# VH-VL binders against Uncharacterized protein 5: the designs that were tried, part 10

Target 1, 153 residues: Uncharacterized protein 5, of Haliotis asinina (Donkey's ear abalone) (Ass's ear abalone) (p86728)
Amino acid sequence: SNLQCKIAGGGELIPIRTPEYRAWVPLGEVGLNVSDSKVLIFAARSCFGAHILLQNNAEDFKNAVYEIVIGGMKNTRSGIRQCVGCKFDEWVKDKALNCRFFNYFWISWCGDEVWVGHGYRPPHNRILRYKYENQPVINAASVRSESDTYWAL
Key: E = the ipSAE of ESMFold2; O = the ipSAE of ESMFold2 at other seeds; V2 = 0.75 times the mean of E and O plus 0.25 times the DockQ between their complexes.

## First folded at step 4 (VH-VL)

Design b27 (from v9 with heavy chain R50I S57Y, light chain L96W; framework fv_livmoniplimab)
Fold by ESMFold2-Fast, scan of step 4:
Structure b27 (fold): chain C 153 residues (1-153), chain A 118 residues (1-118), chain B 107 residues (1-107)
Amino acid sequence: as target 1 above (153 residues)
Amino acid sequence: QVQLVQPGAEVRKPGASVKVSCKASGYTFTSYYIDWVRQAPGQGLEWMGIIDPSGGYTKYAQKFQGRVTMTADTSTSTVYVELSSLRSEDTAVYYCARDLYEYGFDYWGQGTLVTVSS
Amino acid sequence: DIQMTQSPSSLSASVGDRVTITCQASEDIYNYLAWYQQKPGQAPKILIYAASTLQSGVPSRFSGSGSGTSFTLTISSLEPEDAATYYCQQYDDFPWTFGQGTKVEIK
């Protein structure tokens, strides 16, 4: 079925670069507010380890709602977890990223499930789905990475 | 506050089995892997294996495959490692550790000294 | 298995000294490396993960650097409480493996 929830942004994609395992970059601070949105579409060029944090509070990086990892474990898996660095609640074998080219991804938190997929046409190519019974409201998002990563958000 | 509580010591004869417990508290038990790491007297750290407390997924180091079993009891928030066919070389402190997988082991039990002697 | 080799195996240094410990992996592990501190009779404590990220609550005098196969742990100004054995650990591929340890003693 078609995702009918609001997509974040709507203008030109914002270029961001995150070096290896530095501080989270809040998307609100670089001009992308997700507080009224339920879907994020982005592109990343990275050898491995692109992390997206979905947060109830923009300043709280420890008690996030979800951490979504694209191409973690040396670009061998992608997963969803309810805390930073915890065990994945859901994961899939996935060579998601590319060192030389941008790949597109989408994340949807429409309803009480979080979905993740490849490409820029949600809900096509969904790879992950996780249900959180009493999911906190997602008001902010941040990114960081395990390797030098270029983003278009 | 996160705690992993283990018994202080266990003594066994060669050929016996030992089952070491690790009781977790202060966090959501099923949200983290638990690993077991042992350390023989005066030696370094040796990884034995990992368990997912929620799903029962386990992976063991090849050296221990066939004589190690890891289990979890979610009703008591307790993880166990059982090692069979004990030899004197198995004398070591056995640690449980909470595994972030991508961020190393952030909390450790105080260790259980297992002594194997005749 | 990925072999982790630390250097030196032991060292003795004075309070206030800069101490550097190295860790070498037998193959490329990127930045999937943690450093632990262990005092006699105690469990290990994590200091650093992802090669260079300081664990919350760990004193800023500790730092990590490196990627690929070569890594270092640095204590910028040694304190008495830093006397311990330090271990590196790779978490790139199973089985997880540790270095043999570096014993740091204060003279």
Scores: ipSAE 0.026, ipTM 0.646, lowest interface PAE 6.4, mean pLDDT 88

Design b28 (from v9 with heavy chain S54E, light chain E27Q D28G N31R A50D Q55E; framework fv_livmoniplimab)
Fold by ESMFold2-Fast, scan of step 4:
Order: sequence, then structure tokens, then C-alpha cells
Structure b28 (fold): chain C 153 residues (1-153), chain A 118 residues (1-118), chain B 107 residues (1-107)
Amino acid sequence: as target 1 above (153 residues)
Amino acid sequence: QVQLVQPGAEVRKPGASVKVSCKASGYTFTSYYIDWVRQAPGQGLEWMGRIDPEGGSTKYAQKFQGRVTMTADTSTSTVYVELSSLRSEDTAVYYCARDLYEYGFDYWGQGTLVTVSS
Amino acid sequence: DIQMTQSPSSLSASVGDRVTITCQASQGIYRYLAWYQQKPGQAPKILIYDASTLESGVPSRFSGSGSGTSFTLTISSLEPEDAATYYCQQYDDFPLTFGQGTKVEIK
């Protein structure tokens, strides 16, 4: 309910699909620029493994600020980590995704914390938070998935 | 320092199986995927599959499905590839590699030469 | 499977020469391509990822370019230690696939 931080996308959700790939899809390449935003609201329909990368630069996957995993480990947990494929800094048991229905999620990087929640009403239904002292500026985001995933971003 | 340590060589007869080890150190073992890549003498690199040491989930190349098994032992930070029903065509150097998908494979074991001969 | 085709299969060049190796994917892979260097008797070593990003510790004479289906690796000024086989690899989709390799020999 706090609207001080800009929400990405200008109110229209962009449909994309990530099949079972390991490669990142930059959101800038599919028409969504997050560079002036601090909140992303999106929906995903997936059996498991929806990944969102928050980056300082869209061209730089190596210096990712965060990798956020929704419904990882066959849809049993969600987590936040400061590196791709490394140990989670914070995680929770979470059957977040659904094979048949879109579920909404939000991510906020307003201030020096990253927050993740269910639904489309940040900061309600927060499931994860992580405080990063002197958090790098987040100017880009990318997505990938472990299973065939339909997104609305 | 990140290291992946493999034995130097293995010799088997046709029809046998071989299990090659890869011991990881210098990083959190369960936080990165490990892939196996083989190279027959004078040939190029061939991807065999990937294992997630956390939970043990695997992806195999279709060519090896039914003959390959990848496993991980978190207590020893070791991954294994086992190949059964060995043929002379399976003679190759077998590499394990740390799979950081946006970076490719950033660290490789030195390889194990598996020789299959009658 | 995504097929990776390299050209040429082999080349000979002199120290100081500019060398270009190409890699063609059978379908679009964005920038999800790495280049590796392999010297005889050694494991491959990563040089470049994301088609154009130089791995830490790799000499600046190496560079990569391309996106989609067409990619190049360039060595701006060939050194004796650059004699090796070079492989491209796509990491966009399973199974992961490598090019057949390009052998670079010093004259």
C-alpha cells in the first residue's frame, strides 16, 4: 500500500513464455524497462522454478544484485540469493506456483532491502526479505525458468 | 581456491561399467550444478548431462539415457558419473565442470581417461 | 538439438596476426554462448561468456561478438601461447552443445 516507489511496466502486463531453458531472458528485450522502478508486479503460470534476476546492468549477468527463485526445488520453496546458483541468503517453504493458474507476485527493492510477496498489493503477503548494506542500484531484470512458464510482466 | 579433483585414469573391459568421481572443494558444494563432458581421442567436446547436488536432480543427453547415472554425495562433496555397458567407443577423457549457466563452465576437473579395451 | 558449426576447422597464422573464428547456431540462442580454449593434454578454459564478456584473467587480445545465430571470436594479435583448439558452446537449451572446434596453429 505504500506508493512512494515506482512500479515497473506502466500498468500493462506483457505476456512472455520461457520454455525449459537455462538462459536468462532480459526484460528490456521483451519491452519492460525496470531502470526507474523499485517494484515489479508480475504473474506466472508454471509447475515449478520461476527465476528473476535483479541486475545493476542488463548486459551484466555476472554482477547480478539478486537472484530470486519462486517455487524452486519442484515448487517447494522460494528464496533470495546474492549470486546466481549459490546458497540462499533467505528462503521459505512455499508452494508458490501452479501448473494450471496464474499466481501473482511482487518484488520490491525500495531502500536497502529486497522484499518478495504473493499477490498484487505490495507490501502485503510478504514471504521473503533480505537486507543488503549498501545495495547496488538495480537498473535491469531478467527471467528464466526450470519448467515451461508463462509470464505476465 | 575452487578445485575439482578427478582420478587420472580407469581401464575397463567391454560390457563392464565405470564410475568416475569428481571431488569439489573451495566453495559450497550444493550451491552449483556440475556437468559432465567427455572427449574421445582426437574428437571434440560432448555434453553428457548435469546434476544438481542439492536434491540430486539430473538432466542427461538423450544419447546416454539408459546407460548413464549421475549422483552426488554431499558428505564428501563428490559427484559421480557411472556409465554402464561400456563399448570401445566410450574410450574418452571424462571431465566434470562447475556449471554457472550465465558464465558457462568456469572451473573444470583435469579429466579422467577411461580406456575400454578387450 | 541446437547444432553449433565452427569455421574454419583449422587455421595457421603468424604471431601478431588478427585471427577470427566463427560459430553458427542452428537456431536463435540470443547471447547465450561461451568460448573455450583447450591446449593439448589440458582441460578446456573459459575465455568468453554471454557472447562478448571476457572472463577475468583472460588477455584483452581476445574478444567476442554476435547475437542470435552468428558469433565470432577474435584474437587481435596472435601470441605463441594461443596455439590451441577453440570451442563455442551454447547454453540456451538442453542438451548443451559444442561446436566441433577450430585448431589454431602458429606458423
Scores: ipSAE 0.006, ipTM 0.565, lowest interface PAE 8.9, mean pLDDT 87

Design b29 (from v9 with heavy chain R50Y S57E, light chain E27Q N31S; framework fv_livmoniplimab)
Fold by ESMFold2-Fast, scan of step 4:
Structure b29 (fold): chain C 153 residues (1-153), chain A 118 residues (1-118), chain B 107 residues (1-107)
Amino acid sequence: as target 1 above (153 residues)
Amino acid sequence: QVQLVQPGAEVRKPGASVKVSCKASGYTFTSYYIDWVRQAPGQGLEWMGYIDPSGGETKYAQKFQGRVTMTADTSTSTVYVELSSLRSEDTAVYYCARDLYEYGFDYWGQGTLVTVSS
Amino acid sequence: DIQMTQSPSSLSASVGDRVTITCQASQDIYSYLAWYQQKPGQAPKILIYAASTLQSGVPSRFSGSGSGTSFTLTISSLEPEDAATYYCQQYDDFPLTFGQGTKVEIK
């Protein structure tokens, strides 16, 4: 069969900005509903520290299912963790972000794994893969950053 | 529910070693780094280093290199700091703290007063 | 090492006063700065992380601001329980370093 995981947002990317360490920006509040989706494709222009939170509930920023960090530790690592701020469960060395140019990324929670990659064509250029015992229900996503970040989501 | 438990006090003679424990509970022990911070009487806070409880990787402040060793025992969810060649100026309260890279130290042990005297 | 300098070293203020404590880093630390409160005989307690984010359970009268090399902790309306020593800490680079502390006393 020709089974495909649904991509959030459909086609047009929504521009948003997250200043240095301000509150989480729920994607649902800016017009991007991920509740039916299994893949998020986005672009970010940032010196470092682009955070994506995959949540069971849009209003719960503490007991998140997964936090994905792109270009953490001053743009030296990207990683996945099952808690906000804890050690990465999986991480790679990668200078993922750029202060002057947008770079594209994708996140997939299709199936029983969370995958992260560079570019806009999943599963091409995968950099992270995290396997878990049971697939959590992801109904919402939010973004935040460590440095002033421009997003296209 | 998150708790870091330390003994109240330890007494040692100059030249001896002391090993201070910190028992963690209420969270997944291997998911967070633990840092050690000491405070001499009437003085400020001084960072000593951290340990990754999952792999045992450590990083120490250069001032303590050669005298400090940090270890973790995953079977008891306990971290340790051992300081050797003790001097009177090592008299301090020794704290363990849970380390969140982006978010500082969110939980601290109550501290162990180490007294070094003859 | 990154030197953290706090000002003032101590202050005395009345209940209801606005109190501001400053912290200067010897180099750019972005927003990798935390503020801790320590009462006599107790372990430090985190108040603010990432320079301006209030820790869950900390009263809203506490706030942090700044980025780069200059940071402030503000208590908008001082309460008797706020008598303590306050420390800033950079966690940008190793070794991690603390300011020398600011003692806040109630008149």
Scores: ipSAE 0.068, ipTM 0.688, lowest interface PAE 4.2, mean pLDDT 88

Design b3 (from v9 with heavy chain Y101W, light chain E27Q T53E; framework fv_livmoniplimab; at its last look DockQ between E and O 0.83; V2 from the best seeds 0.00; counts 0 for: pae E 5.0 > 2)
Fold by ESMFold2-Fast, scan of step 4:
Structure b3 (fold): chain C 153 residues (1-153), chain A 118 residues (1-118), chain B 107 residues (1-107)
Amino acid sequence: as target 1 above (153 residues)
Amino acid sequence: QVQLVQPGAEVRKPGASVKVSCKASGYTFTSYYIDWVRQAPGQGLEWMGRIDPSGGSTKYAQKFQGRVTMTADTSTSTVYVELSSLRSEDTAVYYCARDLWEYGFDYWGQGTLVTVSS
Amino acid sequence: DIQMTQSPSSLSASVGDRVTITCQASQDIYNYLAWYQQKPGQAPKILIYAASELQSGVPSRFSGSGSGTSFTLTISSLEPEDAATYYCQQYDDFPLTFGQGTKVEIK
């Protein structure tokens, strides 16, 4: 397989829950190491506001490479930004999440672009793309949410 | 145009309850949170809590838990804050504000002056 | 709770002056900071959101900067109508909290 576009994890998804927007949950601490991968496939069940942070260092939320927001603004938009809580660099109208059912998503940072899509078959159903020339190495990822969210990561 | 309309004033005695309304118009009522912020005379702004009109879920500041209740009526696009066991220290202007998290509080009601006196 | 501290508590300046107000958060709030203007007898009006984004319809003389724990609101050239109290607000975590306010008076 292509080492530069390796998918994180072994195919079995790890369940976690983030009840509110209180603190980032580092994925390394729940058994998912993204340091040698370029693609993350996950599922979320949530009414709105699933946030994924791609980081150079797991302990450093300030030097985040990207914050990916899925179903933000009460499940009306998804977007990409290069800092936590700043203006989106790219965004799209997107009723991405569902309160009752898990929906799948993928994020790819293979090469100098970050891509985001619906489903579990990248690169199909891409909704967002942003190019970051000389992108810092992504060694860690963390999640948090605006509403009670169940993840499979 | 977006509007949040509140009554001008309410007067209550200590120990009573007050229920303040905020009627929204000019946007999809269930697509935004409404937050309540109060301001005592000559003092700063104090956040009381937030309601999601789409499901009625609420977040309250710890200071008000147990004596604050926020409700929403989607048929009239109106949000309410009810504060019980009133004290003179609850005398304040009570504002409702529209909230979508990412954009701060972009529209505010004109405020309701609640006076608590004997 | 996240404490928001503003400096100065009040200032007096002349029309045309550059005015700077600072806001300090007791912990990292990233870019989840807004600035509001309140004139006597009126509801607050949002000026800046996401630490540095100017709200539509707000004059370009207002600008915001900072991230994390240190934030600044700048009025590049003070106008008479800018006499007001200015509040910062964090919206990273509950309860949402405001600074104590900075009163700006015109000389």
Scores: ipSAE 0.620, ipTM 0.885, lowest interface PAE 1.6, mean pLDDT 91
Fold by ESMFold2 at other seeds, look of step 5:
Structure b3 (fold): chain C 153 residues (1-153), chain A 118 residues (1-118), chain B 107 residues (1-107)
Amino acid sequence: as target 1 above (153 residues)
Amino acid sequence: QVQLVQPGAEVRKPGASVKVSCKASGYTFTSYYIDWVRQAPGQGLEWMGRIDPSGGSTKYAQKFQGRVTMTADTSTSTVYVELSSLRSEDTAVYYCARDLWEYGFDYWGQGTLVTVSS
Amino acid sequence: DIQMTQSPSSLSASVGDRVTITCQASQDIYNYLAWYQQKPGQAPKILIYAASELQSGVPSRFSGSGSGTSFTLTISSLEPEDAATYYCQQYDDFPLTFGQGTKVEIK
């Protein structure tokens, strides 16, 4: 499945920090280009609320293709939704994040579905899947967080 | 663009019920929660409850438990709040608002004035 | 229930003045706080979400700050159209609750 698709990044993880509820950070602006990739593997250290936005265009934060929330609701659930701030289209109970330790996650948009999982070996430990209603091109990704978050992307 | 349309006014006697509509347009109706907020004349805002339009699941403020019912009709993209056993203190403007999970209430209806008088 | 207390209840200021309104929560609500503006006969309008994030289309003279239990809305230079009542609202836990409002008048 998404083993046939290219993983974003140049091998070395890029550290970034998102203070609680600040502007979205476009990953292209910190050196991670996802436009020719279909899989993102990353780590995050956070108390709760790590948000990843999959976008048609890096400047579009209102009509993003999908928002993935890891450790939402104060670290009690993770979900996928088709717009920023709308109701989850798919979610699970998930205590995904840790305030002191980095945990790994992956997101795949290979094919006609979005998948999300724990760890660094997709498709292992998949926790969410959602089939696109409309299959737009994903060229960018951005991050933000509800609590102070350190990322390695 | 995004709109929440409500009727302007309703008049009722004490002890009756009222059902106020809120018609949504300009977005995917089932993708967002809708909340109801009321405001008595000259007073502040009071949250009444929230409905998930896709399945009709609700959460009500304890003050209204047993008197309030919220429903949704996906075929017309309309949410309703019904308040029963009306008293004069229920006289207020009733607003519907689109509720984002962590981003607050971004769009509001213009409100329905419900007047309860003998 | 989480009590939200605004200060002051009302104020009168001149065009061009810097105006600050505070909001105190009875418990930690993290950054789950919104500010709304309401003019007479109109519905509330969101200005700020997540304590400090400016809603699209809101003038940049509005800003929000704070986290935890203490929050501030600031109008950097008051304009005539800013005469309104302002409400804070917590959305951390149910029931969702509003402050009692702050009426801002132009002298």
Scores: ipSAE 0.131, ipTM 0.722, lowest interface PAE 5.0, mean pLDDT 89
Fold by ESMFold2, look of step 5:
Structure b3 (fold): chain C 153 residues (1-153), chain A 118 residues (1-118), chain B 107 residues (1-107)
Amino acid sequence: as target 1 above (153 residues)
Amino acid sequence: QVQLVQPGAEVRKPGASVKVSCKASGYTFTSYYIDWVRQAPGQGLEWMGRIDPSGGSTKYAQKFQGRVTMTADTSTSTVYVELSSLRSEDTAVYYCARDLWEYGFDYWGQGTLVTVSS
Amino acid sequence: DIQMTQSPSSLSASVGDRVTITCQASQDIYNYLAWYQQKPGQAPKILIYAASELQSGVPSRFSGSGSGTSFTLTISSLEPEDAATYYCQQYDDFPLTFGQGTKVEIK
């Protein structure tokens, strides 16, 4: 991987389950700290709709966030936006998730763009990139999902 | 504070057209879809269509296809629905609503009563 | 088009009663279903999205359940301010469609 920025986590993956459309699970509360990091690598087993929120702090759900949706719209597209539930600023056709098997993904906010990709070797298999003119400092992350989802972070 | 502001009422004769406005404030106008829903007196809710304000892309319910036009003006943060060839059965309250696909219609305008009468 | 059928069309209940309203979709919509409350002279207000998720600011006496084709809105203990008409709405596929409504009155 050619990304020079720090990857979140201490090496051992943290298992998380998010039921369908439940409240956000703050990753800090389950032991994953993304402050001082610029890259998140994770795996998810899900039918569709894995959501990751990157936040200025764990209480920011509106103003200083990026929301990344993997396998949204019934596993037909993945996208990036700067508000929860708004239109994607950038999206691609993407059948990213599998109900029975874990797939790996990565997100980078290293530099002046947000990147999203498949696999565990950023920047390989990048599927999305977008530059925001006003980029918040990211110190927290949260997850939730549209369908029952198992995460390894 | 998110607001969708509509005029209170419009009166038209059969065969005319009406154009109803919906002015958005308190959020980034082009970041969300707007849907139009109407309600005849004493009746239920009927979806008419959706507009993407950023590019003007629309999706209309089949029964209105050919009579409805939805537009957006980003300079005033306003969407419009125009219904032509009006009939008495088009008498209804016309609502605009902010559309969050995963989260439903979270904010609604107060509605515009359109009365079509001789 | 996906038809949404609500039951009952109206009901009368006393303050404190448990009220249930059902909504049947003509095809599988998974959990892409919302419930709205509309009081006379007002715009609809969302109560529930994704079949069971309570909108922020909505009292916890409201709850939703169901998936697929059959859905229920429950008011665990009816309050006077709950007198309104309730609509379900699918947002799985175009055209978006509403149930015909359930009018709830206080006895």
Scores: ipSAE 0.113, ipTM 0.724, lowest interface PAE 5.0, mean pLDDT 90
ESMFold2 (binder alone), look of step 5: mean pLDDT 95; pTM 0.960

Design b30 (from v9 with heavy chain R50W K59D, light chain F94Y; framework fv_livmoniplimab)
Fold by ESMFold2-Fast, scan of step 4:
Structure b30 (fold): chain C 153 residues (1-153), chain A 118 residues (1-118), chain B 107 residues (1-107)
Amino acid sequence: as target 1 above (153 residues)
Amino acid sequence: QVQLVQPGAEVRKPGASVKVSCKASGYTFTSYYIDWVRQAPGQGLEWMGWIDPSGGSTDYAQKFQGRVTMTADTSTSTVYVELSSLRSEDTAVYYCARDLYEYGFDYWGQGTLVTVSS
Amino acid sequence: DIQMTQSPSSLSASVGDRVTITCQASEDIYNYLAWYQQKPGQAPKILIYAASTLQSGVPSRFSGSGSGTSFTLTISSLEPEDAATYYCQQYDDYPLTFGQGTKVEIK
């Protein structure tokens, strides 16, 4: 691809923990601003259920643009949906997470598609792709999890 | 805004079939699974199965296998449950419910009382 | 199948009382548990999902706790409109199963 997309972050990893089913943790409130970025690279250590919300507005969790679920349904599926908690629009069988070790993932919203993959070298190891013809602008992101999850962002 | 509308009652004879409807409005019909749950008079809740309105995929509780069929019509935003070979023990209120992936059933229809009698 | 057992089957309490209902799963269901309230002649209404997350619009006197196999629904100060039957439900594995229900009556 000839398209250059800016990766979020200033170089230092930001540790975040979501120990139970709690409110969304806005990434902007923990020092990671995604408003001028098109790619997020992160690591997670979790038995299951790491959720990333891509938002038009950081204060709006209800009308999110996309929710990306990594290792949902007890670490058996990863998927993309255009509403929080609804069925997946696209999903794949994927034992993505590990209870004992951090795994890397990347999410790209460069252009009019959302891509998700394993590792830290987008666009390598892509597992999901979803196209939305009238994609809203993504200005914020938040994280939440179904189980005790450690993040590096 | 979100509504699931069901008929109030249906009466059938033993051995017949009944098809109960559930008309959805106020949300994107194909974005949520619909589950069917029944409740016999004075008894608890019993899960029957779910349907994916976008593709018609279903999963039924084993107790109802061979007697139950769930379908969806996207043109009318309506889901159906059909139960055949009715017995008096099938007398119950039948509910449809919107199934939030990972978050339980957030909206329920008002229920259809199916009475199986001679 | 995962069996859900509630305790007590029924209780009678006064307005202002703290009410506790328990739910036991026959195997580990993590936090995949919801609580529903059903009033006579009405459809069930969701109160709590993911064991402890309060549904929008549900009064804060309701709370849920627990994980794994043991769960609790608490009403911190009982109101007259809380007279109902309460059900726990696991959504960890199919078939989805409900507890037998706990009937709460006001004295």
Scores: ipSAE 0.018, ipTM 0.623, lowest interface PAE 5.9, mean pLDDT 87

Design b31 (from v9 with light chain E27Q Y30W A50Y Q55E; framework fv_livmoniplimab)
Fold by ESMFold2-Fast, scan of step 4:
Structure b31 (fold): chain C 153 residues (1-153), chain A 118 residues (1-118), chain B 107 residues (1-107)
Amino acid sequence: as target 1 above (153 residues)
Amino acid sequence: QVQLVQPGAEVRKPGASVKVSCKASGYTFTSYYIDWVRQAPGQGLEWMGRIDPSGGSTKYAQKFQGRVTMTADTSTSTVYVELSSLRSEDTAVYYCARDLYEYGFDYWGQGTLVTVSS
Amino acid sequence: DIQMTQSPSSLSASVGDRVTITCQASQDIWNYLAWYQQKPGQAPKILIYYASTLESGVPSRFSGSGSGTSFTLTISSLEPEDAATYYCQQYDDFPLTFGQGTKVEIK
């Protein structure tokens, strides 16, 4: 069946904070269920390293479908990888994050590719796209960061 | 699940070359860098270089430039380090390690003891 | 090259003691530092990455702290199995470099 590309959430944005490289914070545990969604729009205030994990199983943080890194390597690049911590499958030079102000981002897994962009109007300002052959179903998402990060999700 | 398998030992004469293998299994071989680290008897760890198995691009420590070559064979999921013009001070355990980029080295081979003697 | 200096070079402590090992970088490496444990005859094993993140399966008595140029590995209550040599490693810039190691022995 052809499914609508539903944006996660729909109420007011949920504020959360992730300290540097602690445990993954499952979005389902903070009230944001992405299982029926194909698009996530969020804001982050961070000096560097905002990580979003797209998962088949909510409790599996090791065998993710994608790890998306916004402002990685000291806020010098953003990238997509099919594994946690491995080399990027796709990346771009990108000083994406700001220590003092929230910046908006969107991630779309609607269709047969994962897309990432700046702002709150997908598909505007797309910076990354990647296709995972025979992509597993994305049922959950989690966040973590390399530095103290404030999120609005 | 993840394994890096190396031969146990190699013996060479001074002036010869040695090629040490590291066979990876349990993960997507081309998704991770592999680094080589050596350790002389009773000494600390010394980084030699890194290889990208997907394209074969390498980065070597300057100390080994001109003597070291790293290669990867994607059909067998095997990485190699070759060191030429061997000297007695090259006697060491040579480790391969999976490089998580910004997360350090999460899996290591058990090491190959290379002995250089006459 | 970024020089990594560990202190002390060796220490001897009793089971139950709090053990602290320090690592100094010659320049700012942010949080791009890992700690490894190596027992005689074995390959190194990662304990901590990104200065303070505990690797899965590593006992919670191990912790890392610090950023920039000064880093600490702490064992809150030393166990007999912790006798080993510990290494810090920076992965901020090439060549990647290790500290000289700290040998931890049980009294």
Scores: ipSAE 0.014, ipTM 0.615, lowest interface PAE 6.5, mean pLDDT 87

Design b32 (from v9 with heavy chain R50W, light chain N31R L96Y; framework fv_livmoniplimab)
Fold by ESMFold2-Fast, scan of step 4:
Structure b32 (fold): chain C 153 residues (1-153), chain A 118 residues (1-118), chain B 107 residues (1-107)
Amino acid sequence: as target 1 above (153 residues)
Amino acid sequence: QVQLVQPGAEVRKPGASVKVSCKASGYTFTSYYIDWVRQAPGQGLEWMGWIDPSGGSTKYAQKFQGRVTMTADTSTSTVYVELSSLRSEDTAVYYCARDLYEYGFDYWGQGTLVTVSS
Amino acid sequence: DIQMTQSPSSLSASVGDRVTITCQASEDIYRYLAWYQQKPGQAPKILIYAASTLQSGVPSRFSGSGSGTSFTLTISSLEPEDAATYYCQQYDDFPYTFGQGTKVEIK
């Protein structure tokens, strides 16, 4: 692992909303560039199904590096997969999201693995960890959701 | 290019077993669940269960529990459904389908017509 | 088991007509519902998932709506190629269940 990995974004979190199962919202288009970063910290208020896509090419939503699902299957599990909609490579039983309150999460792709955790202090409260041999460079990220979701990114 | 290829037809007598194959190509075989759905002539669709090709884990509809077995062979990218103690009401087209989980069944085999007659 | 009931069982309409098909679930499935089109002698083809999301490559005249227990598939302007049987499917809980189908015929 590196001595330290750069966190995406500036000081203030960017508010966005994704309605259920609409098109991916590229974070670059809402002012958050992840191309030189290795860690994303965000908050979401959602009943279930917050999806984060880590991409090599910002315009390619099909051949992504990872799709990370927070509170999938009606807010009962979270997981990591190497393609959109595939079975999870790693998953955990996780009632991660809340309909009424924002919960914080972090995603790290430092080194040759991706880590996911609760809260805003990586690497604390890690829930998922997956190694990808010869992990492609992550230059972009996008979000979408299964239910009406409010994000702070 | 995703394809699921099934044989066209099988004929069995009551009390026998039938094993239907579904050969996958054009994607990473172990990354998707495969579901089996059958359809009696002139009738609707009936879900039988799913298999995880990576580990062989299965989930069967209660109606078929004890008579159905699903297996996968990763070396040939083929999944199978075997139904035992066949009855005339098991006559149906048996489809395999790729399960995107949250996105429904996006690719289907062309189906195998299993006829159970004496 | 979650029961899926479609209405009508069949309908006959003319090219250019607006067609609506309803699907009711016996319990709350939120938006875990897909719609499929099946033409005679063919495997089903997915049209819509998550109740309202159009599958890539499916014509925009198809749309889905609803949540909870009541769902609708709409064809805004019927084409000759739309003659088929349409099925709703819940994927909220096991066993997955389908509606009985709605046959759409062109006059």
Scores: ipSAE 0.037, ipTM 0.653, lowest interface PAE 5.6, mean pLDDT 88

